# VHH binders against p49116: the designs that were tried, part 179

Target 1, 238 residues: p49116
Amino acid sequence: EGPLLSDTHVTFKLTMPSPMPEYLNVHYICESASRLLFLSMHWARSIPAFQALGQDCNTSLVRACWNELFTLGLAQCAQVMSLSTILAAIVNHLQNSIQEDKLSGDRIKQVMEHIWKLQEFCNSMAKLDIDGYEYAYLKAIVLFSPDHPGLTSTSQIEKFQEKAQMELQDYVQKTYSEDTYRLARILVRLPALRLMSSNITEELFFTGLIGNVSIDSIIPYILKMETAEYNGQITGAS
Short names: E, the ipSAE of ESMFold2; O, the ipSAE of OpenDDE; V2, 0.75 times the mean of E and O plus 0.25 times the DockQ between their complexes.

## First folded at step 12 (VHH)

Design l4 (framework vhh_enristomig)
Fold by ESMFold2-Fast, scan of step 12:
Structure l4 (fold): chain B 238 residues (1-238), chain A 118 residues (1-118)
Amino acid sequence: as target 1 above (238 residues)
Amino acid sequence: EVQLLESGGGEVQPGGSLRLSCAASGFTFDDYAISWYRQAPGKQREWVSTIGWSGDTNYAESVKGRFTISRDNAKNTLYLQMSSLRAEDTAVYYCTRSKGTFLPRDYWGQGTLVTVKP
């Protein structure tokens, strides 16, 4: 009966690797992205409603929506990450791949289109000046999506999503009372997240991962991590 | 063949110091985060410390201020300097690698025993 999210769930502080190298490389980009992914998973894991769904459902939900959570995190942390600089470095790497025939022209076009969609999304969120409370509820709405294949407890997931929507509405109406259309303007941005390929996100930001390590394998690892290790690895997270 | 070999364990008095080493081979050491874990008798394996490829360090709360992790990329070697040792630090200490600070560990050493005598 209490609120879905508390003030602790509004705090979302990304700690970047230090120092930033003179020339961005795949290690720095992958480490930065991994820290954001870990922060996002830690954030989800800390929600009592999420915990109540049980381990199997938690893993399935996060596997289904990690790309949406990650993209919202990129938008929220764009300034801290210097995301525009990272994307420029990725583009330079991609152009080198064209010159060395490492990737097909069609694949490179798909990847560039993904980067443009990501930039448009982040720019839209920045123009709307989305605050930390709004980001927390947008993340909750995408986390508690009942419509992913293979989910159990879909009625309970839908209830939590509706609760997130109602609490976001209440917050926006009270905080931005003069902007009648703000909530609609925010919510219409969410469908774009589902059009972004998780495979391309993995290729862009997690190029340092090789062999059998993939985001799908990392998710259960993070969700099962001991609280002490979690706290030691996370700096500034709630 | 990827290999991680720990050494430097032994018996020490409370308040004493030990330096553990982990010699790495079969991979590009510089490209990996390297961590120390320990397992005390009858307990689960617990994380102690991680050093990233850039030299960023993180520590478990129980060892902060007492242990120092470091790496020598030229020698492909990881170190753990342990000071102010306590009976609770008695454990087998393991070295492991990961592709990033927060990412899964894929190879583990065989461990080195540290015994803090009462």
Scores: ipSAE 0.234, ipTM 0.612, lowest interface PAE 4.4, mean pLDDT 86

Design l40 (framework vhh_enristomig)
Fold by ESMFold2-Fast, scan of step 12:
Structure l40 (fold): chain B 238 residues (1-238), chain A 118 residues (1-118)
Amino acid sequence: as target 1 above (238 residues)
Amino acid sequence: EVQLLESGGGEVQPGGSLRLSCAASGFTFDDYAISWYRQAPGKQREWVSTIGWTGDTNYAESVKGRFTISRDNAKNTLYLQMSSLRAEDTAVYYCARSKGTFLPRDYWGQGTLVTVKP
């Protein structure tokens, strides 16, 4: 009945681990990345339409789109994260690994190409000066993707995606009325998200994971987290 | 070999204070986030507080302003300073380890009982 997203869904505030270590390491990067992933899932969990799809569908949707959602979050929070500094630290780690013959040249090339794609995506979003409302609706379009294999309730998911698209169009046309083609410029950025490998994202940002802990295990953990627990954690230090 | 051992529980009057400790062994303490959870009689286990390996802290809404989590990396020990205790704080308190603040907990202590007597 009402809008898909409320004003509360526009706020997206990442709190970085503090204090920042003198030299960035895989643990700090993983902690920062897991906080962004947590914030992204908390954001999705708070949407009434998402809740209405039920727990099993919610888990399947997030498992399918977490990399796209995470990448949008990286672009939105690039300044807060000092993403350029994190990427520089990752590149330095990769250079040290190839010097010690720990990674193949083909693997390094794939990872460097992914970093380039990520930087270009974040730069394009920054140049477009994407605002908080636009990010919220882009995340909703990505989240409510009906075309992932194995999904149930695809008709309802498609309905929510179309509602997100319509509300984004309304917002952009009213807020940026003099920029006739802004919506088109924003939407053509989205297909690039599907071309970025979730496996490489996991390797770059979640190298600090240990044992049998993986993104696939983290997603249901966060989605099943008690409301009081995840609210407390995402509000940061009191 | 990884072990977490809680201590410092006991009986306290409403409005009183207690300091819980969690002694860690069998791993590099500095590399892990450590959390406090509690379980009241007949209720689900609930999260209380987490301290990241960088020292950043997070708290459940019900304990904000009353509880303080801290760590002493030199002693491999986690602390929970509890003040302004209420009957609702009566629970077995557990510490738990994770590789990050928002990552799954992989090891748990045996718990220490805190009883807030009317």
Scores: ipSAE 0.267, ipTM 0.653, lowest interface PAE 4.3, mean pLDDT 87

Design l41 (framework vhh_enristomig)
Fold by ESMFold2-Fast, scan of step 12:
Structure l41 (fold): chain B 238 residues (1-238), chain A 118 residues (1-118)
Amino acid sequence: as target 1 above (238 residues)
Amino acid sequence: EVQLLESGGGEVQPGGSLRLSCAASGFTFDDYAISWYRQAPGKQREWVSTIGWYGDTNYAESVKGRFTISRDNAKNTLYLQMSSLRAEDTAVYYCARSKGTFLPRDYWGQGTLVTVKP
């Protein structure tokens, strides 16, 4: 069998809505986040191993791990997104909401803690200078997680995850041969992704901004999108 | 209450041009991405183009360079300028509303027929 990922799976280019508004608003943040989610699902859809698991398994896997994929995508695309600016705007809105009694103090504390954890994750990945190959394999490890409840084909999923781990190890050892412990430093970042609340991510980037659209409805919509429509959307603006 | 009404369809010769319009009412037009879809005889409905809140545009590969989507927020109207029309562009064209480029479409128009003569 050939490698789990090809060179085409290393390419991960987010095209942002333009022009950026003078003042950030809910539409811009939601559109930007939706594009990143779509790009992440496009990336997953293009993997032959993922396709081989079948549509029902694919939907279950992405529903289970979308927040981890999305967070890795935020870290990888932080500069393109001006993520620090988006997070600062969200924090400013939350601080104003405290003063105006629009949100409970406990909820605001949870959300701010989530933002701090997200920023720490992105900063750690930037400090490690994670490259495109490393991001691709980290996403594959997260995608092919056999331990989510309700999954079928768990033996095959585990086999794909092990293959992703093996190929990442091979890449890092050959490319960063002088840094003996780089792989360990990278892999210990992954558990932090499961500490990111998908409900808070959804509120910050999606439903808290739009109100009535759920990620649960978006995932099957995108995964079942007709191939020509899907490809047209992902190729970006003219 | 929410309405999308397409117009501008008709018969045209190969290589010709048409401009389709979609008039929106019953909602704040500026808060939505709007898309064009088409359904050719005997085929499934296919996506043609989407325009987002900030005028960012996406196109199906088959129409790139030939079709231009645009919006006039002051008039609550969406446009599709079609040029270099081919027989395979013959279809009923529909506009559809969504809260974002990649979010589910929730309202659809009734369609306008475009016929490109062979």
Scores: ipSAE 0.308, ipTM 0.636, lowest interface PAE 3.5, mean pLDDT 86

Design l42 (framework vhh_enristomig)
Fold by ESMFold2-Fast, scan of step 12:
Structure l42 (fold): chain B 238 residues (1-238), chain A 118 residues (1-118)
Amino acid sequence: as target 1 above (238 residues)
Amino acid sequence: EVQLLESGGGEVQPGGSLRLSCAASGFTFDDYAISWYRQAPGKQREWVSTIGWSSDTNYAESVKGRFTISRDNAKNTLYLQMSSLRAEDTAVYYCARSKGTFLPRDYWGQGTLVTVKP
């Protein structure tokens, strides 16, 4: 069969809310994060292998790995998002929560450790100068993870993950031929994604959500969105 | 009590123009994205346009270049300026609220009918 990913899957253009407010707030952060989440899901929907697995499997996969996809997206779009500024604003908000005695010390420590791990991950990816093709394949490796509990079609998912790994290896070997250990340096970064709590990511970036709206409810909403609607929203062209 | 109230619908000739309004009350209008949807007789509800709380705009392909969405935060009002109207634009137009551009819609208006006469 042909390649798992094509050049169209390398494009990952995040459009930020405009204008950026003078002082960051929860609503701006939540809107920015939900746009990245939408873009990540739209990216996954565009993969023929993903489409071939069917809607139930698609929903289960994205529910299992959204935090890993989102974190890779944060690293890839760190400059566009001014992620360091957003994280500073989140830290400031947490300091106010400490002062107002709204959170336990243990919870605050857990959240601060999460922020540190996120910063460390993004910095490591920046130092490696991960390119668009490498990000696309890393996202595909994460998306096609056969080892999440409750998944069906695990053999086919594993096949797609192996295909992603092989295509990444081929790309890195050809593009960075003088750096024999580059692939190893990239791949050893991936386990860190599973150490980061999806619940804490939701708390930090999606605090602006209302009522019963949670990431678990948003995922099927976006994945089942009518093709014309999600295409109109992703293009943003007037 | 959250309310969205559409107005401005009516009958128009092909090629004509109409301006729809959606008056919002019971919430901080500035903090929400607002969308226009439409439903033609015998068809499923179709997304038309969304404006974010920062005035970012998105449009369905079928209305690009003909419709303009805008908001007046001082008046808590959403607008849809429709031009070059076609028979296929005949529908009940609904206003819908969401906390973000890509987040689920939580409140809907009652709709306003637009009829483009042959």
Scores: ipSAE 0.366, ipTM 0.704, lowest interface PAE 3.1, mean pLDDT 87

Design l43 (framework vhh_enristomig; at its last look DockQ between E and O 0.85; V2 from the best seeds 0.00; counts 0 for: pae E 5.7 > 2)
Fold by ESMFold2, look of step 13:
Structure l43 (fold): chain B 238 residues (1-238), chain A 118 residues (1-118)
Amino acid sequence: as target 1 above (238 residues)
Amino acid sequence: EVQLLESGGGEVQPGGSLRLSCAASGFTFDDYAISWYRQAPGKQREWVSTIGWSGDTYYAESVKGRFTISRDNAKNTLYLQMSSLRAEDTAVYYCARSKGTFLPRDYWGQGTLVTVKP
């Protein structure tokens, strides 16, 4: 009952590790990425419709869409994160891997193409000046995707996605009444998220932190983290 | 071989102070976030405090203002300075490491008992 999202779901404040090092390193990048992943998963957990689907369905949904939620989070938080600087540091790391003969030429090509696509996606979202409400509904549309294989309760998930789409449409028409094509421009950006490789995202942002453990394996832990630990670690201190 | 060895537990009066230590070995201590947790008999383990690799500190609401976490990277040692202790602080205290502040803890110490007299 009620709207799918409330104003509490619009707030998406990422806190960065402090202080920012003069030279970015793997630990800073991985910590920043883990904060965004954590924030994204707990954002999803806070939605009553998500809670209503049950623990097994919740885990399955997040495993299916975590990379898309993470990528939307990167776009939303690109300025706070200094994402352009982080991506430049990752490219420098790749140069070290070439000199040490650690990566094949084919793998380097794949990784550089992914970085380029990520930069293009984030730039396109910035050019559209996507606001916090729009991001919240886009994330909900991605989260409640019924077309992933192996999901249960797909009828209910589809209803929640339709509700997110309707609420986004209502918001855009009310708030941006002079821009007839804004909803269409926003929605055509979503297919690009399916082009982002979760494998490469893990390699770029998370392997320095978790080794050979996939994000899929830690999602149940993140979703079940206790409220006190979540609040204490999310709100940060120097 | 990874080791986390807690020490400094003991018996203390209400309002008293105690300093816990966690000696780390077998890994690059500087690269890890380290946390304190506690578990009272018959209760669930609860998070107490975390210090990140860069020195950022985080505290559970129940201990803010009373406990101070710190690390000495030169000695590979984590500390918890506990002040204004209460009966509800009685628990076995564990240190645990994680590669990131918000990622699962991948190694746990054996614990040290803190008893605050009623």
Scores: ipSAE 0.115, ipTM 0.529, lowest interface PAE 5.7, mean pLDDT 84
Fold by ESMFold2-Fast, scan of step 12:
Structure l43 (fold): chain B 238 residues (1-238), chain A 118 residues (1-118)
Amino acid sequence: as target 1 above (238 residues)
Amino acid sequence: EVQLLESGGGEVQPGGSLRLSCAASGFTFDDYAISWYRQAPGKQREWVSTIGWSGDTYYAESVKGRFTISRDNAKNTLYLQMSSLRAEDTAVYYCARSKGTFLPRDYWGQGTLVTVKP
C-alpha cells in the first residue's frame, strides 16, 4: 500500500551521555554503544511493516541482524560519537593488554582485523556521502533479510526487503540522477556487514556488559518495553 | 550480596510532598544506573524515573516537573523527591539497578508504599 518508510524513519538522532569524561573509559563507551543499539531497536519498532510481522518474528529478525544495524548506525553517527577517538582508545587499551600479557596474540590480531574492517566500512560510507534516506533504506534491507536460519514468515519478509530495494532505487535515481552507478556502489558495501563478528563487536563496545547481560537478552527487553518508558528514556535528559 | 532498601513512604494529602530513599549495598554504586518504578493496586509495574551513572536524569511524562531523582554516591543512596502528589501516585515504589540507563534491571528492592489520600 503506502511507502515502507516515512520521513519520520529518516530521522536518526543519537543522544550521547553527558557530561563527557576527561578520559574515555569502558563505562562511557558501553553507555554510548548501548544508546546506539537502543536507538536502532526504536527505529525498527517504529516501522509499520515490522510491527505487522508480530513479536516473535520481530525478535528473531533483530537477533539475527543487530550487528549489521549497529555497524550501519556507527557509520551514520560516526561524527556525533567521535568514533575515531573511541576506536583509538580501544586500540590503546589493546596495546597495553599485549604489554601485560593479558590477551593472546591471536585474539588481539582478530580484534585488530575487526577494527580495520570497521574503519574501512565507515570510511567507504563517508566517501560515498550516504544521506539519511539512503541509510534508512539500507537499514531496512538489512532488517528485512529473509535468509537467516530459523525465520518464519519468510515470504512476507522477502516482500518487505524487495519493497525497500525498490524505494531506495527510486530515491537514488531521482535525487542523484546524474550518477548512474551510485546505487550499485552503495549496495556492494552491504556484504561486508555480514563478515563482521558480532562477538567481537560485543567485546569492543559492550565490555562493561560482559558477565552481566547478553545482547540477545537486551533485544527482547527493548522490543517489549512499554511506549511511555521507551519514550521517556530515549528523549534525553530533562 | 547486592541489596536495595527503599524507605520514606507513608500517607500524604493531595498536593503534599514526600522524599523516598533507596540505600544500596554490596556493589560499586557509582558504576550503575538506578531507577524508580511503581505499582498501583491492580495495575502492572510502571517506570517512573532513571538516573545514569553520569547523573543524566529521565522521567515518565506523568511525573515530569513534579518528581526529582538524585543520587549521593558518597552515601550509596538514591532519592526521589515527590511534590504536588495526586491520588494517581498511590503505589508501592521500587528501586532497581541496571548496568546502563537503557539496559535491563537486574536487582530490585522490596518496595515502599505511598498512599495519597483523597
Scores: ipSAE 0.430, ipTM 0.748, lowest interface PAE 2.6, mean pLDDT 88
Fold by OpenDDE, look of step 13:
Structure l43 (fold): chain B 238 residues (1-238), chain A 118 residues (1-118)
Amino acid sequence: as target 1 above (238 residues)
Amino acid sequence: EVQLLESGGGEVQPGGSLRLSCAASGFTFDDYAISWYRQAPGKQREWVSTIGWSGDTYYAESVKGRFTISRDNAKNTLYLQMSSLRAEDTAVYYCARSKGTFLPRDYWGQGTLVTVKP
């Protein structure tokens, strides 16, 4: 069989809403997040191995790992989307909610810790100077995780994950031959993704757009979107 | 009540032009992305174009360079300027709203018929 990923899967270009408002509002933040989510799902759909698993399995995989994919996307697109500014804006909005006594002390702590974890993760990835190929393979490893409950075709998923890991290893060895432990440094970051709450991520980035609708419920819709619509919206212009 | 009402459909010859309108009411128009879809006889509904709340525009490859989507927020109206029309553009055209550019469409208009005949 051929490689799991090709050069076409390395490209991951996020288009931000334009123009950027003077003050980042909830709508801008949510729109930006939804675009990133869309891009991530479109990326997954473009992988032949992903397609080979079938619609039901695909949906289940994305439902299980969307938060991790999204977070990797945040890290990868941090500069383009001015992630630090977005997170600061989110904190400011939360501060208003705190002042209005809309959140419990425990919830505030949880949310702030989550934001901290997101920031630290993205900073750590930036420090490692992860390139587009490495991000693509990391996303593939996260996507093809067989250890989520309720998945079918787990053996096949595991094979794809192993393939992603091997290709990443080969790439790192070839590209960063002088850095013997780069692969290990990269892979050791993945556990941090599993510690992040999908619920809190959803609340921070998506509630302004989806309201009472969950990301889990819209994933099938996005995955079923016409290819023409995907392509047209990815290459859209202002 | 949320309402989307399409207009401007009709018969036109190949190579001709037509301008569709979608009048929106019952919601804050500025907060939503609006899209055009079309459905030809015996075919599935297909996406044509989307304009985001920020003014970003997106087009299907089949209409790119020929169709132009625009919006007038003051009038709560969406437009689709169609040029160089082809027989394959014959369809009922629908407008639909979504809170985000890449989120599901939650309300649809009743559609307006465009017929391109030789």
Scores: ipSAE 0.546, ipTM 0.794, lowest interface PAE 1.1, mean pLDDT 91
ESMFold2 (binder alone), look of step 13: mean pLDDT 84; pTM 0.840

Design l44 (framework vhh_enristomig)
Fold by ESMFold2-Fast, scan of step 12:
Structure l44 (fold): chain B 238 residues (1-238), chain A 118 residues (1-118)
Amino acid sequence: as target 1 above (238 residues)
Amino acid sequence: EVQLLESGGGEVQPGGSLRLSCAASGFTFDDYAISWYRQAPGKQREWVSTIGWSGDTHYAESVKGRFTISRDNAKNTLYLQMSSLRAEDTAVYYCARSKGTFLPRDYWGQGTLVTVKP
């Protein structure tokens, strides 16, 4: 039928908390990350194909892929977020934890490896100069992943993923006609997203929520939020 | 113990104004987003407004331009200034806490009744 994504799905504008504090703290990082997560879920909600799968399937899909969507969002919004500054602040905190013997060396190494992988991913996307249309389709490809355990509408999900892949191919071939292998270079970046631990992402960016609220509980909250409440909160208009 | 206590409700005429307060205790007020919700008789609870820890404000479309949310961190108090009140604004108004603007609310007040009477 019509295209999977429209021009409205290319727009992805993150509104950061203001003003930025003199010294980065867990509240600023957590608020920034939760806004990106909220924006990512709103983006998914706006897709007619996603809506057509139904509420239960929607919740299962987002629970399965939120870390992939979030990481793509971090890469896309890296400049707006000053992501390199946030990651540097997290690294400084971890170095202090080593010096004060507050965390095990094995755990710190695991977290540092995650930060390195995240930075490598964001740098590769920046080097490829991924545009807004390409990000939208990459997000659609990871959203409509039929291979997560426990999904019930896998044939329909696979159909939407294939449609996303075809539309990305058409876009890239038209827009970057002289670069025969651009699509391949972009697509081979996606498997790296599944190597990123969602638990470590939660620890790094959602530290302010630890012990009280989990990402799994946030997902159905956002997806079931009334449209009027959602629009009022996302606009930030005074 | 975390507590949120609403006050300032009462009866008001259409077109009138009223100011609600929410007094917070038992936590570091400055670190949390605080929201106003309302529930009219026989209706579901409706979000009205949220103010983030940095002071950024968000409003339901139905109250934009009529209601103003604000916070006084020195007094650990949240306010809702309501103007141009309508019969449809009649509800019990609740204060709610969250760790972020878009995050689930974890503590709620008991509410204060606002009645718009001709």
Scores: ipSAE 0.389, ipTM 0.703, lowest interface PAE 2.9, mean pLDDT 87

